# Ledger of designs, part 11: VH-VL binders against Chromatin structure-remodeling complex subunit rsc1 (rsc1)

Target 1, 111 residues: Chromatin structure-remodeling complex subunit rsc1 (rsc1), of Schizosaccharomyces pombe (o74964r206to316)
Amino acid sequence: KPLSSLEARAKVIMRQVRRYRDGSGRQLFAPFERLPDPRMFPEYYQAIEQPMALEVIQKKLSKHRYETIEQFVDDFNLMFDNAKSFNDPSSQVYRDADFLKNYLADVLRLE
Key: E = the ipSAE of ESMFold2; O = the ipSAE of OpenDDE; V2 = 0.75 times the mean of E and O plus 0.25 times the DockQ between their complexes.

## First folded at step 5 (VH-VL; framework fv_lumrotatug)

Design b6 (from U07 with heavy chain Y53H)
Fold by ESMFold2-Fast, scan of step 5:
Structure b6 (fold): chain C 111 residues (1-111), chain A 118 residues (1-118), chain B 107 residues (1-107)
Amino acid sequence: as target 1 above (111 residues)
Amino acid sequence: QVQLQESGPGLVKPSETLSLTCTVSGGSISSYYIHWLRQPPGKGLEWIGVIYHSGSTDYNPSLKSRVTISKDTSKSQVSLKLSSVTAADTAVYYCARDLYSSGWFDYWGQGTLVTVSS
Amino acid sequence: EIVMTQSPPTLSLSPGERVTLSCRASQSVSSYLVWYQQKPGQAPRLLISGASTRATSIPARFSGSGSGTDYTLTISSLQPEDFAVYYCQQYNSYPWTFGQGTKVEIK
């Protein structure tokens, strides 16, 4: 099945955000690819009302559950906001979530 | 509850590949960022690299051409391979957990000494 | 890579004394700095993360401070179990880098 224009656009955005590397070559996106294991991190699921990760976004996209690109972007913002809500502000993942949220906004403006 | 344990040969010959395993118990390695570090006798710590829960890796640029980190989730093991070793690679090797991609190590293995000698 | 320099290399002290250990980065690490304690034959033990946040079970006599390129670890009243090597680590950028350590030994 041919990709809808929304799905094609979403995949380009995902690829750009996912592949970002900082000046040291570090992958910022790695912690956002999969949901935390609920057996190992039950406190995460107690604290976060709506868990989100790239794996969930990819499944929603493949099942045609996004009606607009805004809904797709909202899930990315939720994913980063969850990380900033749960993690210590001094942690690497907090800083990376903040940066990638702004980077996503830049990617959207430049397309 | 979470424990990390390094294992592998204590002696490796120059030019060969150093191979170590980190076994994780009390938790799933799919949930962790597992890092490898080393400490030459009487010296400070050096970061080798990390494997993310996704299976992606990042390596110290000084070692990147020689190092490979991989995982086997069915065995709950993370492996380190360092090729073309020399006496400068003699060190205690540690695996360590980075919970939530924090940037600090809250749990370490006990370390395993690897001596590179003919 | 960011170079971490610790000073002094060695401190000889008596129990009860106040200890201040220094860690300096070659460029700003924005308080993304960790302190570890290592005793002979053991793995490092996490003491302080984010420059000033004490890890669980670490005694209140340990405190961290600093910003930018300059950081300190303070032990307000040295106890016998505190004689060890202390390392700082930055996590501002890859590769993670460590100082060479400060050895705190009995006078």
Scores: ipSAE 0.500, ipTM 0.839, lowest interface PAE 2.4, mean pLDDT 89

Design d12 (from U07 with heavy chain Y100W; at its last look DockQ between E and O 0.84; V2 from the best seeds 0.74)
Fold by OpenDDE, look of step 6:
Structure d12 (fold): chain C 111 residues (1-111), chain A 118 residues (1-118), chain B 107 residues (1-107)
Amino acid sequence: as target 1 above (111 residues)
Amino acid sequence: QVQLQESGPGLVKPSETLSLTCTVSGGSISSYYIHWLRQPPGKGLEWIGVIYYSGSTDYNPSLKSRVTISKDTSKSQVSLKLSSVTAADTAVYYCARDLWSSGWFDYWGQGTLVTVSS
Amino acid sequence: EIVMTQSPPTLSLSPGERVTLSCRASQSVSSYLVWYQQKPGQAPRLLISGASTRATSIPARFSGSGSGTDYTLTISSLQPEDFAVYYCQQYNSYPWTFGQGTKVEIK
């Protein structure tokens, strides 16, 4: 029942990134919680080769699909890169994805 | 095509709670960011708050203590509640869609006038 | 909050004229700026996002420019259907805020 070292570390990282709020108190991570509904947004799945969201990462983590912390981090980066690929650079979500990607890197450096 | 429609009482007494519903058709509210805005007669627009895909919310600090936004996915409805209303809360209230957390509103309801009066 | 100030409050013009509307932010909004058009009895309509990107189905005569704190909406040749109130909105930070609007009316 106790979490593996990798799982414990991953959850700490997720918590830090997910809980981040900017100076105005805005939730930056909200768009990345779950995947779009395929029924409503087939164009998203046509454009994005490997859809990724926190819910997917959490499932992979719980099912021990990650062998290294790097693989876990890769999925986080993929999630943000997908958002930057799909959305206009002038959009809030693009900016937030870019910021959170850098923030993730900072979180990792401070470990 | 997506459509939004505000509904609720057009008259509310001071100190009571304003309650409005935004019905979204042609799509799923679980896939949209839905915002509430208002516009006093003859004046500009004020952002009230937003409800995200997950159901999390953010509110304008000026209204945060009085505002609650929620949604019922099964009914495709987003709810706005504003407590302790005064005449200053008289306005046309709009719900609007922000697709993909863009930062702008591409679809709006027609708006519904709510008058606060004793 | 970021205060958005539009100028002039009212602009009286004739069809065919060039229109220039100003929107100033109390602090930089880094081009996270939207323009809307609103006609009487209607909801606002999206015109320009990201300071300079025209929305779908918006005529080419509408254009947006600017950076930092100063932004401009331009209508190259005013058409009869363009008489309305125009609002700018920043989405740089919460709370999102709007200018007080500029009314473009017929001379």
Scores: ipSAE 0.792, ipTM 0.921, lowest interface PAE 0.6, mean pLDDT 95
Fold by ESMFold2-Fast, scan of step 5:
Structure d12 (fold): chain C 111 residues (1-111), chain A 118 residues (1-118), chain B 107 residues (1-107)
Amino acid sequence: as target 1 above (111 residues)
Amino acid sequence: QVQLQESGPGLVKPSETLSLTCTVSGGSISSYYIHWLRQPPGKGLEWIGVIYYSGSTDYNPSLKSRVTISKDTSKSQVSLKLSSVTAADTAVYYCARDLWSSGWFDYWGQGTLVTVSS
Amino acid sequence: EIVMTQSPPTLSLSPGERVTLSCRASQSVSSYLVWYQQKPGQAPRLLISGASTRATSIPARFSGSGSGTDYTLTISSLQPEDFAVYYCQQYNSYPWTFGQGTKVEIK
């Protein structure tokens, strides 16, 4: 069935960012698909005011909780910013969050 | 609290499939990346591949045609299958945790020796 | 694939001496470099990540330095428990690759 223009656009953006692979074939988006397990990462939930992951964004999108595409993009930026604030700058996830945040901006610019 | 333990046959015949299991306790395997690595006798470590939170995998290109990594979350197990083995596949095999895609391994299994011979 | 080369292959030293181990990458790894310690019959133990960050519980005598293609692990005053094989690993690109190791043994 037809999606709203916002939902259709959001799904295109989401697919493009999620499926990115670097020059070595590595999947950069993998750490952002789901919220960290509170049992494994209680420190994350102590440090991060607004946890965010693709699973949360997908649920918000399916429940029509985004009024604008900018709100959807804000949640992606929040997700990457959370990873950068929690993880060491030398970690792969920090580097990948920084790259994907810039890649998201490029995806938005090119559409 | 998190422990990883490899298990499987210590001896595999040439041309057969090597099958190993990594059992994870003290945490959910859905919550972190599990990698497989190996170390042939007297040599350095070689990265085999990884299974991500989603169940997606990436493999070392040198092994990709022969390797399959899968997981069974109900059993808390990650499996490695390596087909068409030769004597060059003789090694200690490790599973190791990469906590939220850090790029380094903070917890390792003790390793299991697999000898390919007949 | 990025090739990691460690030198020397073996280093014979006495307790109390300063140890310097070298690791070279065939291309820049941008400080995405890890050091591990491995004792006989054991799995590798994480020492240093990001070229210079000590892992939890690793003594201050261990330090890492370097950039680009050239990296060094230093043990300021070798202890008896430090006799082991040391490996470097890059995580700049897949596949992850390791050096062949430097064995630190008793003189």
Scores: ipSAE 0.539, ipTM 0.844, lowest interface PAE 2.2, mean pLDDT 89
Fold by ESMFold2, look of step 6:
Structure d12 (fold): chain C 111 residues (1-111), chain A 118 residues (1-118), chain B 107 residues (1-107)
Amino acid sequence: as target 1 above (111 residues)
Amino acid sequence: QVQLQESGPGLVKPSETLSLTCTVSGGSISSYYIHWLRQPPGKGLEWIGVIYYSGSTDYNPSLKSRVTISKDTSKSQVSLKLSSVTAADTAVYYCARDLWSSGWFDYWGQGTLVTVSS
Amino acid sequence: EIVMTQSPPTLSLSPGERVTLSCRASQSVSSYLVWYQQKPGQAPRLLISGASTRATSIPARFSGSGSGTDYTLTISSLQPEDFAVYYCQQYNSYPWTFGQGTKVEIK
């Protein structure tokens, strides 16, 4: 079965953001691939109302749960905002979430 | 309590491959990014590289041609291989935890000395 | 690669004295800086992250400060258990690099 135009566009955006490497060659997206382990990070699930990660976004996409591209983008931004809300501003993951949120905005403008 | 333990041969001959294993207990390696570091006797630390949840790696450019980091999630183990060793590779080797990409190592193994000698 | 330079190489001090250790980066690390303590035969111990945030269980006598390229670790009143080598590390960019250490010795 053929991909909808929404699903095709979402997959392109997802691939571009996911594969980003900084000038030192470091992968930035790794922390966002999966939700934090609830046993390791119980406080995350107490503090974050709507947990989000790429694995959740991919599942929603495969189940056709997005009606608009904006809903897909909202989940992507939610993922980054959650990381910034939970993590110390001096952490690498906070810095990377901030950067990738801006990068997503750039990817969207070039589509 | 999470624990990291390095293991492997303490003596390796020049030109051979150094092989070490980091065993993680008391937690899940899926929530940690495991790094390898080394410290030559009486010297400072050198970062070797990291393995991510996906199995993807990033390496110190100074070592990347000779280093491979891999994992066996079923055994909670991360392996380091360093090929073509010389006396300059003699060091205490550490595995260390970077919890959810913080940028610092909050937990270290005890370290294992590897001597490269004939 | 960012070169981390620590000074002095060695400090010989008595318990109760104030210790100030310097770490300078070859380019700005934007406060993405860590301090570790290492005693003989032991793995490094995390002291300070983000240039100034003490790790859990680290006594209040340890503090970090600085920005840009210049950072300091201060021990306000040196205790006998503080004899060790102290390392700084940057996490601004790969490869993560360490200073060569400052050894704090008891007179």
Scores: ipSAE 0.629, ipTM 0.862, lowest interface PAE 1.6, mean pLDDT 90
ESMFold2 (binder alone), look of step 6: mean pLDDT 90; pTM 0.912

Design d21 (from U07 with heavy chain S102R)
Fold by ESMFold2-Fast, scan of step 5:
Structure d21 (fold): chain C 111 residues (1-111), chain A 118 residues (1-118), chain B 107 residues (1-107)
Amino acid sequence: as target 1 above (111 residues)
Amino acid sequence: QVQLQESGPGLVKPSETLSLTCTVSGGSISSYYIHWLRQPPGKGLEWIGVIYYSGSTDYNPSLKSRVTISKDTSKSQVSLKLSSVTAADTAVYYCARDLYSRGWFDYWGQGTLVTVSS
Amino acid sequence: EIVMTQSPPTLSLSPGERVTLSCRASQSVSSYLVWYQQKPGQAPRLLISGASTRATSIPARFSGSGSGTDYTLTISSLQPEDFAVYYCQQYNSYPWTFGQGTKVEIK
């Protein structure tokens, strides 16, 4: 089946952001693949009003829940902003969320 | 509540593969970032690698050609294999938890000594 | 890789004394620095993360400070249970690297 223009574009953006590795080969995106387990991290669900992760974004995309590419990008920004809100600024995941949010903006600009 | 426990043979011959298991209780390996580290007797710590929620891995570049980390979620176990060992691989091996890619370890296993000797 | 150097290698001290341990990085680690305590036969214990944030249940006598390449762990009044080896770790750059340790021993 042919992909919609939005779905095709979203998949390209998603792939570029997800596969990013820094100069040392480290994967920055790994913490954003799945939602935290609510049994193991109940404090996350108390602190974060709208949990978001790649698994949720992929599901929404496959069910045609995005009407615009901007809505898709908003969920990525929400995902990174949630990580920055929940985690200490001195944590690696905070820094990686900040970097990937800027990297996403660059990916969008260079299209 | 969360506990990590390393296990495996204490003696390995040069050129063999070192194989260790980390068993996680009081939590799930699918909810944690599990790292392997080692410490030669009387020396400092060296980071070996990590396995993420997704099952993807990252390794110390100095060990990448020899190391494999994998997990069995049904047994709540993370495994380390280090091939072609030499006396320089003699160390206490630890598994440790990083809650959410923070960059530090809040829970460690007790450590298991592996001696590489002919 | 970032090289972490700790000094001094060994400190011989009496209970009640103030202790200062140094950790220097070969390049800036932007306060992405951790301190661990290790007693003989035990795994390392997390003391301080982000250069200055005490871990849960760590006594107030432990404090961390520093920025850039130079970091310090201070124990304001050394207790008998504080005799151990202390390690610093950077998490600014992959691979994560540790110092060689400073041994705090009883005089």
Scores: ipSAE 0.529, ipTM 0.836, lowest interface PAE 2.4, mean pLDDT 89

Design d23 (from U07 with heavy chain S102Q; at its last look DockQ between E and O 0.83; V2 from the best seeds 0.00; counts 0 for: pae E 2.01 > 2)
Fold by OpenDDE, look of step 6:
Structure d23 (fold): chain C 111 residues (1-111), chain A 118 residues (1-118), chain B 107 residues (1-107)
Amino acid sequence: as target 1 above (111 residues)
Amino acid sequence: QVQLQESGPGLVKPSETLSLTCTVSGGSISSYYIHWLRQPPGKGLEWIGVIYYSGSTDYNPSLKSRVTISKDTSKSQVSLKLSSVTAADTAVYYCARDLYSQGWFDYWGQGTLVTVSS
Amino acid sequence: EIVMTQSPPTLSLSPGERVTLSCRASQSVSSYLVWYQQKPGQAPRLLISGASTRATSIPARFSGSGSGTDYTLTISSLQPEDFAVYYCQQYNSYPWTFGQGTKVEIK
């Protein structure tokens, strides 16, 4: 079954952002693949109102929960904003979230 | 509280594969970024690689061709394999946790000495 | 890779003295710098993260400063339990790299 136009576009965007590696070859997106285990990190779920990760976005996409590409992008931004909200600005994950958020914006501009 | 403990043979022959296991207790490895490091006797520390929540890995380029890090969530264990070892691979090997991918290690194993010798 | 260079290699001091340890990176690490303390037969212990953030349960006498390529760990008044090897580590980019360490020993 062919993907809808929205799904196809979303998957291209996801692929570009996920595949990004910095100059040292490091995977920046790795921390955003999955949500933290609630059993191990209750503090995360206490602090973050709307947990978001790629696995969640992919599920929403596959279930046609996105009506517009903007809604899809909003979840991506939420994912990165959550990381920036929860983590210390001196942390790697904070920096990576900030970078990838900007990178996402660039990817969208170049579409 | 979280604890990490390295285990494996303390002696490996040249050209063989070094195999170590990091057992994580007091938490789940599926919720931690687990790194491997090593320290030759009397020397500094070298970062070997990391395994993320998703199971993705990154390795030190200097060891990438010989290193494999994997995990068994059911056993709460992370494994390190280093192939084609030489005397230069003799070191105390540590596993360590980076919580939330912050960039630093807050919990370490006690380390296990691996000697490469014929 | 980013090369981390610590100085001096060894520092002989007496309790109560001020300690200043240097860590220099071959390129900017943008304050993504960690300090560890290691005693013989033990794993490293986290002291400072983000160049200047003291870890939990670390005494106030330990402080970190610096930016760009140059960083410093300071112990305001050296205590007997502080004699150890201190390492800096950058997490600006993979591979993460460590300095060769500075040994603080009793004079």
Scores: ipSAE 0.790, ipTM 0.921, lowest interface PAE 0.7, mean pLDDT 95
Fold by ESMFold2-Fast, scan of step 5:
Parts: structure tokens; sequence; C-alpha cells
Structure d23 (fold): chain C 111 residues (1-111), chain A 118 residues (1-118), chain B 107 residues (1-107)
């Protein structure tokens, strides 16, 4: 897709996913805003081959590194899959990653 | 290695604003979800609110109109302000860390007692 | 908000005894439940998360179980250092809520 169209579409998707709040008013996206600090979470970087967060996706988008919207969506899915791989299924971040991955798929299907 | 320490006035007058600071050492508040909790003498714990990595916040609906949580990353500090205090706000106040949004608190400050009285 | 109720309020026991503490939620918390230990003058200490997962360095005598609305913390053989107040917390929905605590005291 054209870069300008891709960038515009990507920003709409990012805003919708980022702003989601559940029935209790909790914002689910917060842990995905930035990469974990390697000084505080060395185990994360040992376990996760390709770290991903919104800050990385935003930088790639601003540098025109996405050729297709599919590549952009793949980075979001990677971000959520990394959280599900690293964290226990009983953690809030695991549950939120699982939910947001499905929510992203719904956003893409229904747009 | 990570330590959290609460500080602030131990006495606050009714109708004034309670102001507390949580200082984080051995780590970075930019990498943590810092929560504020309180415990009235002889009672259970109450969750006040959280500040996320981004600086955005969520508050307990029962306290939302009176609470502000903010952070100063240059000082490694998270602040709690609770306005219009009454005797019911007398409690030990804690800051606690949720590492990467787990849903539980793995490190707590020692707590600081705040008494609201004239 | 989800109300958490702990029972009994106080339990008097001798070292070596098995202790069982109950925590009930006003609605299902889907095993998003945490147990903490608090000793006088100290902050709470994380014991168990996700209803049944022991935190790092927590002795094997501590175990958690339960689902839906009913959860249990068990100490298989009470040690002198285990006399404390125990709190449960749900993290299924905001606001996070805690039980009133169960005090485990020496007989």
Amino acid sequence: as target 1 above (111 residues)
Amino acid sequence: QVQLQESGPGLVKPSETLSLTCTVSGGSISSYYIHWLRQPPGKGLEWIGVIYYSGSTDYNPSLKSRVTISKDTSKSQVSLKLSSVTAADTAVYYCARDLYSQGWFDYWGQGTLVTVSS
Amino acid sequence: EIVMTQSPPTLSLSPGERVTLSCRASQSVSSYLVWYQQKPGQAPRLLISGASTRATSIPARFSGSGSGTDYTLTISSLQPEDFAVYYCQQYNSYPWTFGQGTKVEIK
C-alpha cells in the first residue's frame, strides 16, 4: 500500500488499540508502550529473541520502514506474543496481551 | 537491590492536601508500575492508584476526585497528593511496585503513617 | 467493586500444626488472586500469585488453591516465623480489592 495511506491507517490502528479500556475502566495497553529496561529485566532479553514495543513500532513507522500494513500488524502480534511467551498465564500482562491481540484482529476485520 | 521509601509530613490538618513522595533506588521508575496503597490503623489494605511507565494514571473510583499521582524521573520519585483530607484518611501509606504489570506487588516501601487531625 | 471476605478473623495455633485460611470473592475472580503475609510494623510480603504460584524464596510449606469465588492458603506445618496477618487480593478488575485479613497467632 502507498506510504501515506499506510501511515494514516497505521496511526488509526495504533490509537484505537492504545486507547482501549475494559469494563472496569482499566487501560490494558500500558505495559506495551516501551521496551522493558535491560538493566531491570535481563531475563526478558535472554528469553525473547526479538523484543518489540510501541516505541519501536512508532520509530519504524516514522522512518518509513514498513512497506505493507501486514508488516506493521506483524510487529503488534510479535509484541503481544512476546508478553505471552515470557509471562505466566496468570499474570495481568499475559491476559491483556491475549485480549489485545484478539481486539487488534477484530479492529482489522471490522474496518 | 531495589528499594522504595515513602516520605512526607506525618500530620495533616482536615481540609488540607496530603502530599507524599516515594523514592525508588536500585532501579528506575520509568520501568515500573508504581502503586499507592493505604492501611488505616487496625484495618485492611485499600488500593489508591497507579502510575504507568508512560506517566498515565488510574485511580480507585472512591478516591478519584481527590487523588493525583505524578512522577519525576530525574529524581526517581513518585508523588501522591490527596486533597480535602478528613480523619478517615488517617492511615499508613505505602508505595509498591508491580513489575511489568503482573497484578501483584513484589516490592513495598516500609510505609509512612499520616495522621489527619487538627 | 469486588468484595473480598477472609475467614476466620483470628486463628490461634501451635508450631507444627496445619493452618488453612479462606478467602471468598463476591463474584468470580478467575484465579487472579494473591496472598500476602504482614508482620507487625512491616510492609506486606508477597507469598502466592495466580491463586497457586509461590513467589521466589517462599517455603514449600505454603500452598494456595481454589477457583471461581473460593480460595485457600495452606501452611502445612506452622513455623514460629509464620505468625502474622495474611491478606488476599484480587486483580481480576479495578479497583484492586483486599480481604480484611486473618491473624495467625501463637496459642
Scores: ipSAE 0.650, ipTM 0.861, lowest interface PAE 1.5, mean pLDDT 90
Fold by ESMFold2, look of step 6:
Formats: C-alpha cells, structure tokens, sequence
Structure d23 (fold): chain C 111 residues (1-111), chain A 118 residues (1-118), chain B 107 residues (1-107)
C-alpha cells in the first residue's frame, strides 16, 4: 500500500534531520535514535513525563498514529525539549538538541 | 561500578594490523559511546574515533583510512583495528566512555601500551 | 582542526600555593572545554567540564574559567595529591583535541 502524503512528507523530514552532519563531519542525531536505557538512567524516567525518541516516532508513523504533520513535528520537538530539560546546558547533547530543533524548523520552512 | 579494560598484543610489527579489545563491565555499551584514544610516550592524547549505539562511527580524519572500530554487544566489547602500523603508532591506547554524548570522558580504561618495532 | 596550546609546560610549586594553568584554543570553543588530571601510569581523570563545572567528587579547590579561546584551571591551595600533568580538551568540533599538558611538580 502506497504511503499517504503525510507519511511520505514525514519520512523525508525525518531523513534530513537524522542524517545531519555539522561542518566538522560529526553526526548529531545518534543520541536521539533510542530512548535512554531505564537501567542506566532511572532518574530520566522520573523527571520526564513523556519520553520520546526516533524509535517511538517511527512506530507511531507506521501505525498511522499521526493525524497531522504538526503532531509529528510536536513529537520531534518533544524529543529535543526532553533532552534540553534533562541534560546539562554545557553538554554536547543539549547543544545538539537545541541545534536540531532549529534545523527542523528550517527544513519545515523549505517544504 | 562501570569498568573499561583494554586487551591485546603489546608488540606489533611494522606494516601489520594493531588489534585491541575494550571490555565493558558494570554497565551497557548500548547506552553510551565508546571512544578510542592514544597517548605516545611522553606526549599528549590523540582522539582516534567513536562508535555510536547504532554501530555507526566517526573517526579522526588523520587516521580514517587505517582505522576500524566495531562492537559486539552480546559480549560488551568494542574493538579497535589500525592497519599498516609504523613506529609512529607506538602509544598507550585507551578506551573511554562518553556517557550519552556529553562530550567528555568520565570513565577510562587503564590503558595498554602497544609498541611497533621491527 | 582546533589546536589547543597549554602554558607553561612545567610549573614547580610547593604545597599550599595557588596555581593557574592556561589553555588557549586556535579558534573559539564556546566554553566546550574539559580539564583532566593525569598521574604517572594512570589514565586521565575528569576534573571540569563545560569550562567551569566540577565533576562529581572533585574538591572545591579546583575551579575553571574562561571563554572563547582563553581558559584557565585554578587550584587555590595545592595539596600533595595534586602534583600531576593537567590536560585541556575541546569538544566544540571533531576531531576532539587535547593540549600538550602542563606538568605541576613539587619544588
């Protein structure tokens, strides 16, 4: 079965954000692929009300859980906001979440 | 708690491949990134590269053509291979943890000296 | 790549003295800077991240400051266990790079 317009658009956006590399060649998206390990980071699940990662977004997309592209974008922003809420502002992951949130906004403006 | 330990041959002949293993205990390599670094005797540290949770890697451009980092999640091991070695590759080799892309190394292995000698 | 230059190469001091170590980057690293301590035969030990944040269990006598290209590590009152080599590292861009170290030794 062919992809809906929403699903096709979401996959393009997802690929662009996921594959981003900065000017030094560093990939930024790696920490956002999977949820933090609950055994390693139990405090994350105590502090973060709605855990979100690409694996969750991909499942929701494949199960047609998004009614609008805005709902899909909201989950991406939630994922980045969670990282900024939990992590030290001086950490690489905080910086990368902040950058990728802005990058996503740029990708959306060009669509 | 978490512990990293490097293992492998301490002596490698020129032109051969250096092969090291980092064994992780007290934690999971599925939750953080293992980097390899080296320190020539009496000199500073050089970053070699990183392997991410997904298995993808980033390498120091100066070594990229000769280096491979791989992992075996079932054994909690990360491997370093450096091909075509010369005396310039003599160093103490470290594996180190970057917990969830923080940008710094909070746990280091003890280091293992690898000497490249004819 | 970003070159990290530390000064001085060696500093001879007595316990109780204050020491200030310099780390200069060839371009701004935007406070994405780490300090490590390394003793002979040991791996580096994390002291400070984000230019100024002490790692867990690091005594308050260690402090970091600076911005842009110029950073300092200060030890307010040297203890016998503080004689070591100190390295800075930037995590602004790949490859991660380290300074060549400053050896703090007993006079």
Amino acid sequence: as target 1 above (111 residues)
Amino acid sequence: QVQLQESGPGLVKPSETLSLTCTVSGGSISSYYIHWLRQPPGKGLEWIGVIYYSGSTDYNPSLKSRVTISKDTSKSQVSLKLSSVTAADTAVYYCARDLYSQGWFDYWGQGTLVTVSS
Amino acid sequence: EIVMTQSPPTLSLSPGERVTLSCRASQSVSSYLVWYQQKPGQAPRLLISGASTRATSIPARFSGSGSGTDYTLTISSLQPEDFAVYYCQQYNSYPWTFGQGTKVEIK
Scores: ipSAE 0.586, ipTM 0.857, lowest interface PAE 2.0, mean pLDDT 90
ESMFold2 (binder alone), look of step 6: mean pLDDT 90; pTM 0.913

Design d4 (from U07 with heavy chain L99F)
Fold by ESMFold2-Fast, scan of step 5:
Structure d4 (fold): chain C 111 residues (1-111), chain A 118 residues (1-118), chain B 107 residues (1-107)
Amino acid sequence: as target 1 above (111 residues)
Amino acid sequence: QVQLQESGPGLVKPSETLSLTCTVSGGSISSYYIHWLRQPPGKGLEWIGVIYYSGSTDYNPSLKSRVTISKDTSKSQVSLKLSSVTAADTAVYYCARDFYSSGWFDYWGQGTLVTVSS
Amino acid sequence: EIVMTQSPPTLSLSPGERVTLSCRASQSVSSYLVWYQQKPGQAPRLLISGASTRATSIPARFSGSGSGTDYTLTISSLQPEDFAVYYCQQYNSYPWTFGQGTKVEIK
């Protein structure tokens, strides 16, 4: 079936953010693909009020849960903010979340 | 508590493929970034590559043409295959966990020595 | 790739002495630097991450400092269990690279 205008736009944004690689070729988005396993990281679910990952965002898109592109972007920002609140500021994932949040803003500005 | 354990043959002949397995206990490998590293006798550590919990991989450019890392989630195992080995590939091989993409290794396997010799 | 160089290659010391180990990067690693301890027959053990953050259970005598290209690991009063090889690692960019190690041995 044809994609809605919102779904089509969301897929373009999502693809650009996911495919980002830094100057060394490293995949920055990899930690954000899926939610942490609750059996392995119960402390994550105790600390984070609203867990978010790309798998949740993709499911919400497929079920037509977003009414605006701003709601879609808010979930990406929540995902990155969760990583920054849970992880040490010296970690790669903290740095990558901060970078990707700014990169997402740039992607949106260039649309 | 997470435990990693390497296993595989201690001796491999030149030109053959080196195959090692890392078994992860204390949870699912789909929750971790698992890296392979090696240490030739008397030398420092070299990073080989990583498998992300999505299943995608990144490799050291110096080894990329010869290396494959894969996972079997049902067995909680990560495998390393290194083709066309030579004596220069003789090393202790480690698997190690990178906690949620921290950038450092908080848990290591004990290491397994692989000698490449006829 | 970023080349990590450690100095000195070997230090011969007695218990109670202060030890200072150096790690230099060929380009800035922005404090994305890790220190590990390795004893014979064992895997490396995480000591310090982010140049200065001590890992859980690591004694207070271990401290890290530095920025840019130059980093230091200090052991304020060397204990018998501290005789080991120490490695630095950068995680600023792929491939992740390690120094060649500094061996701290008993005098």
Scores: ipSAE 0.474, ipTM 0.831, lowest interface PAE 2.6, mean pLDDT 89

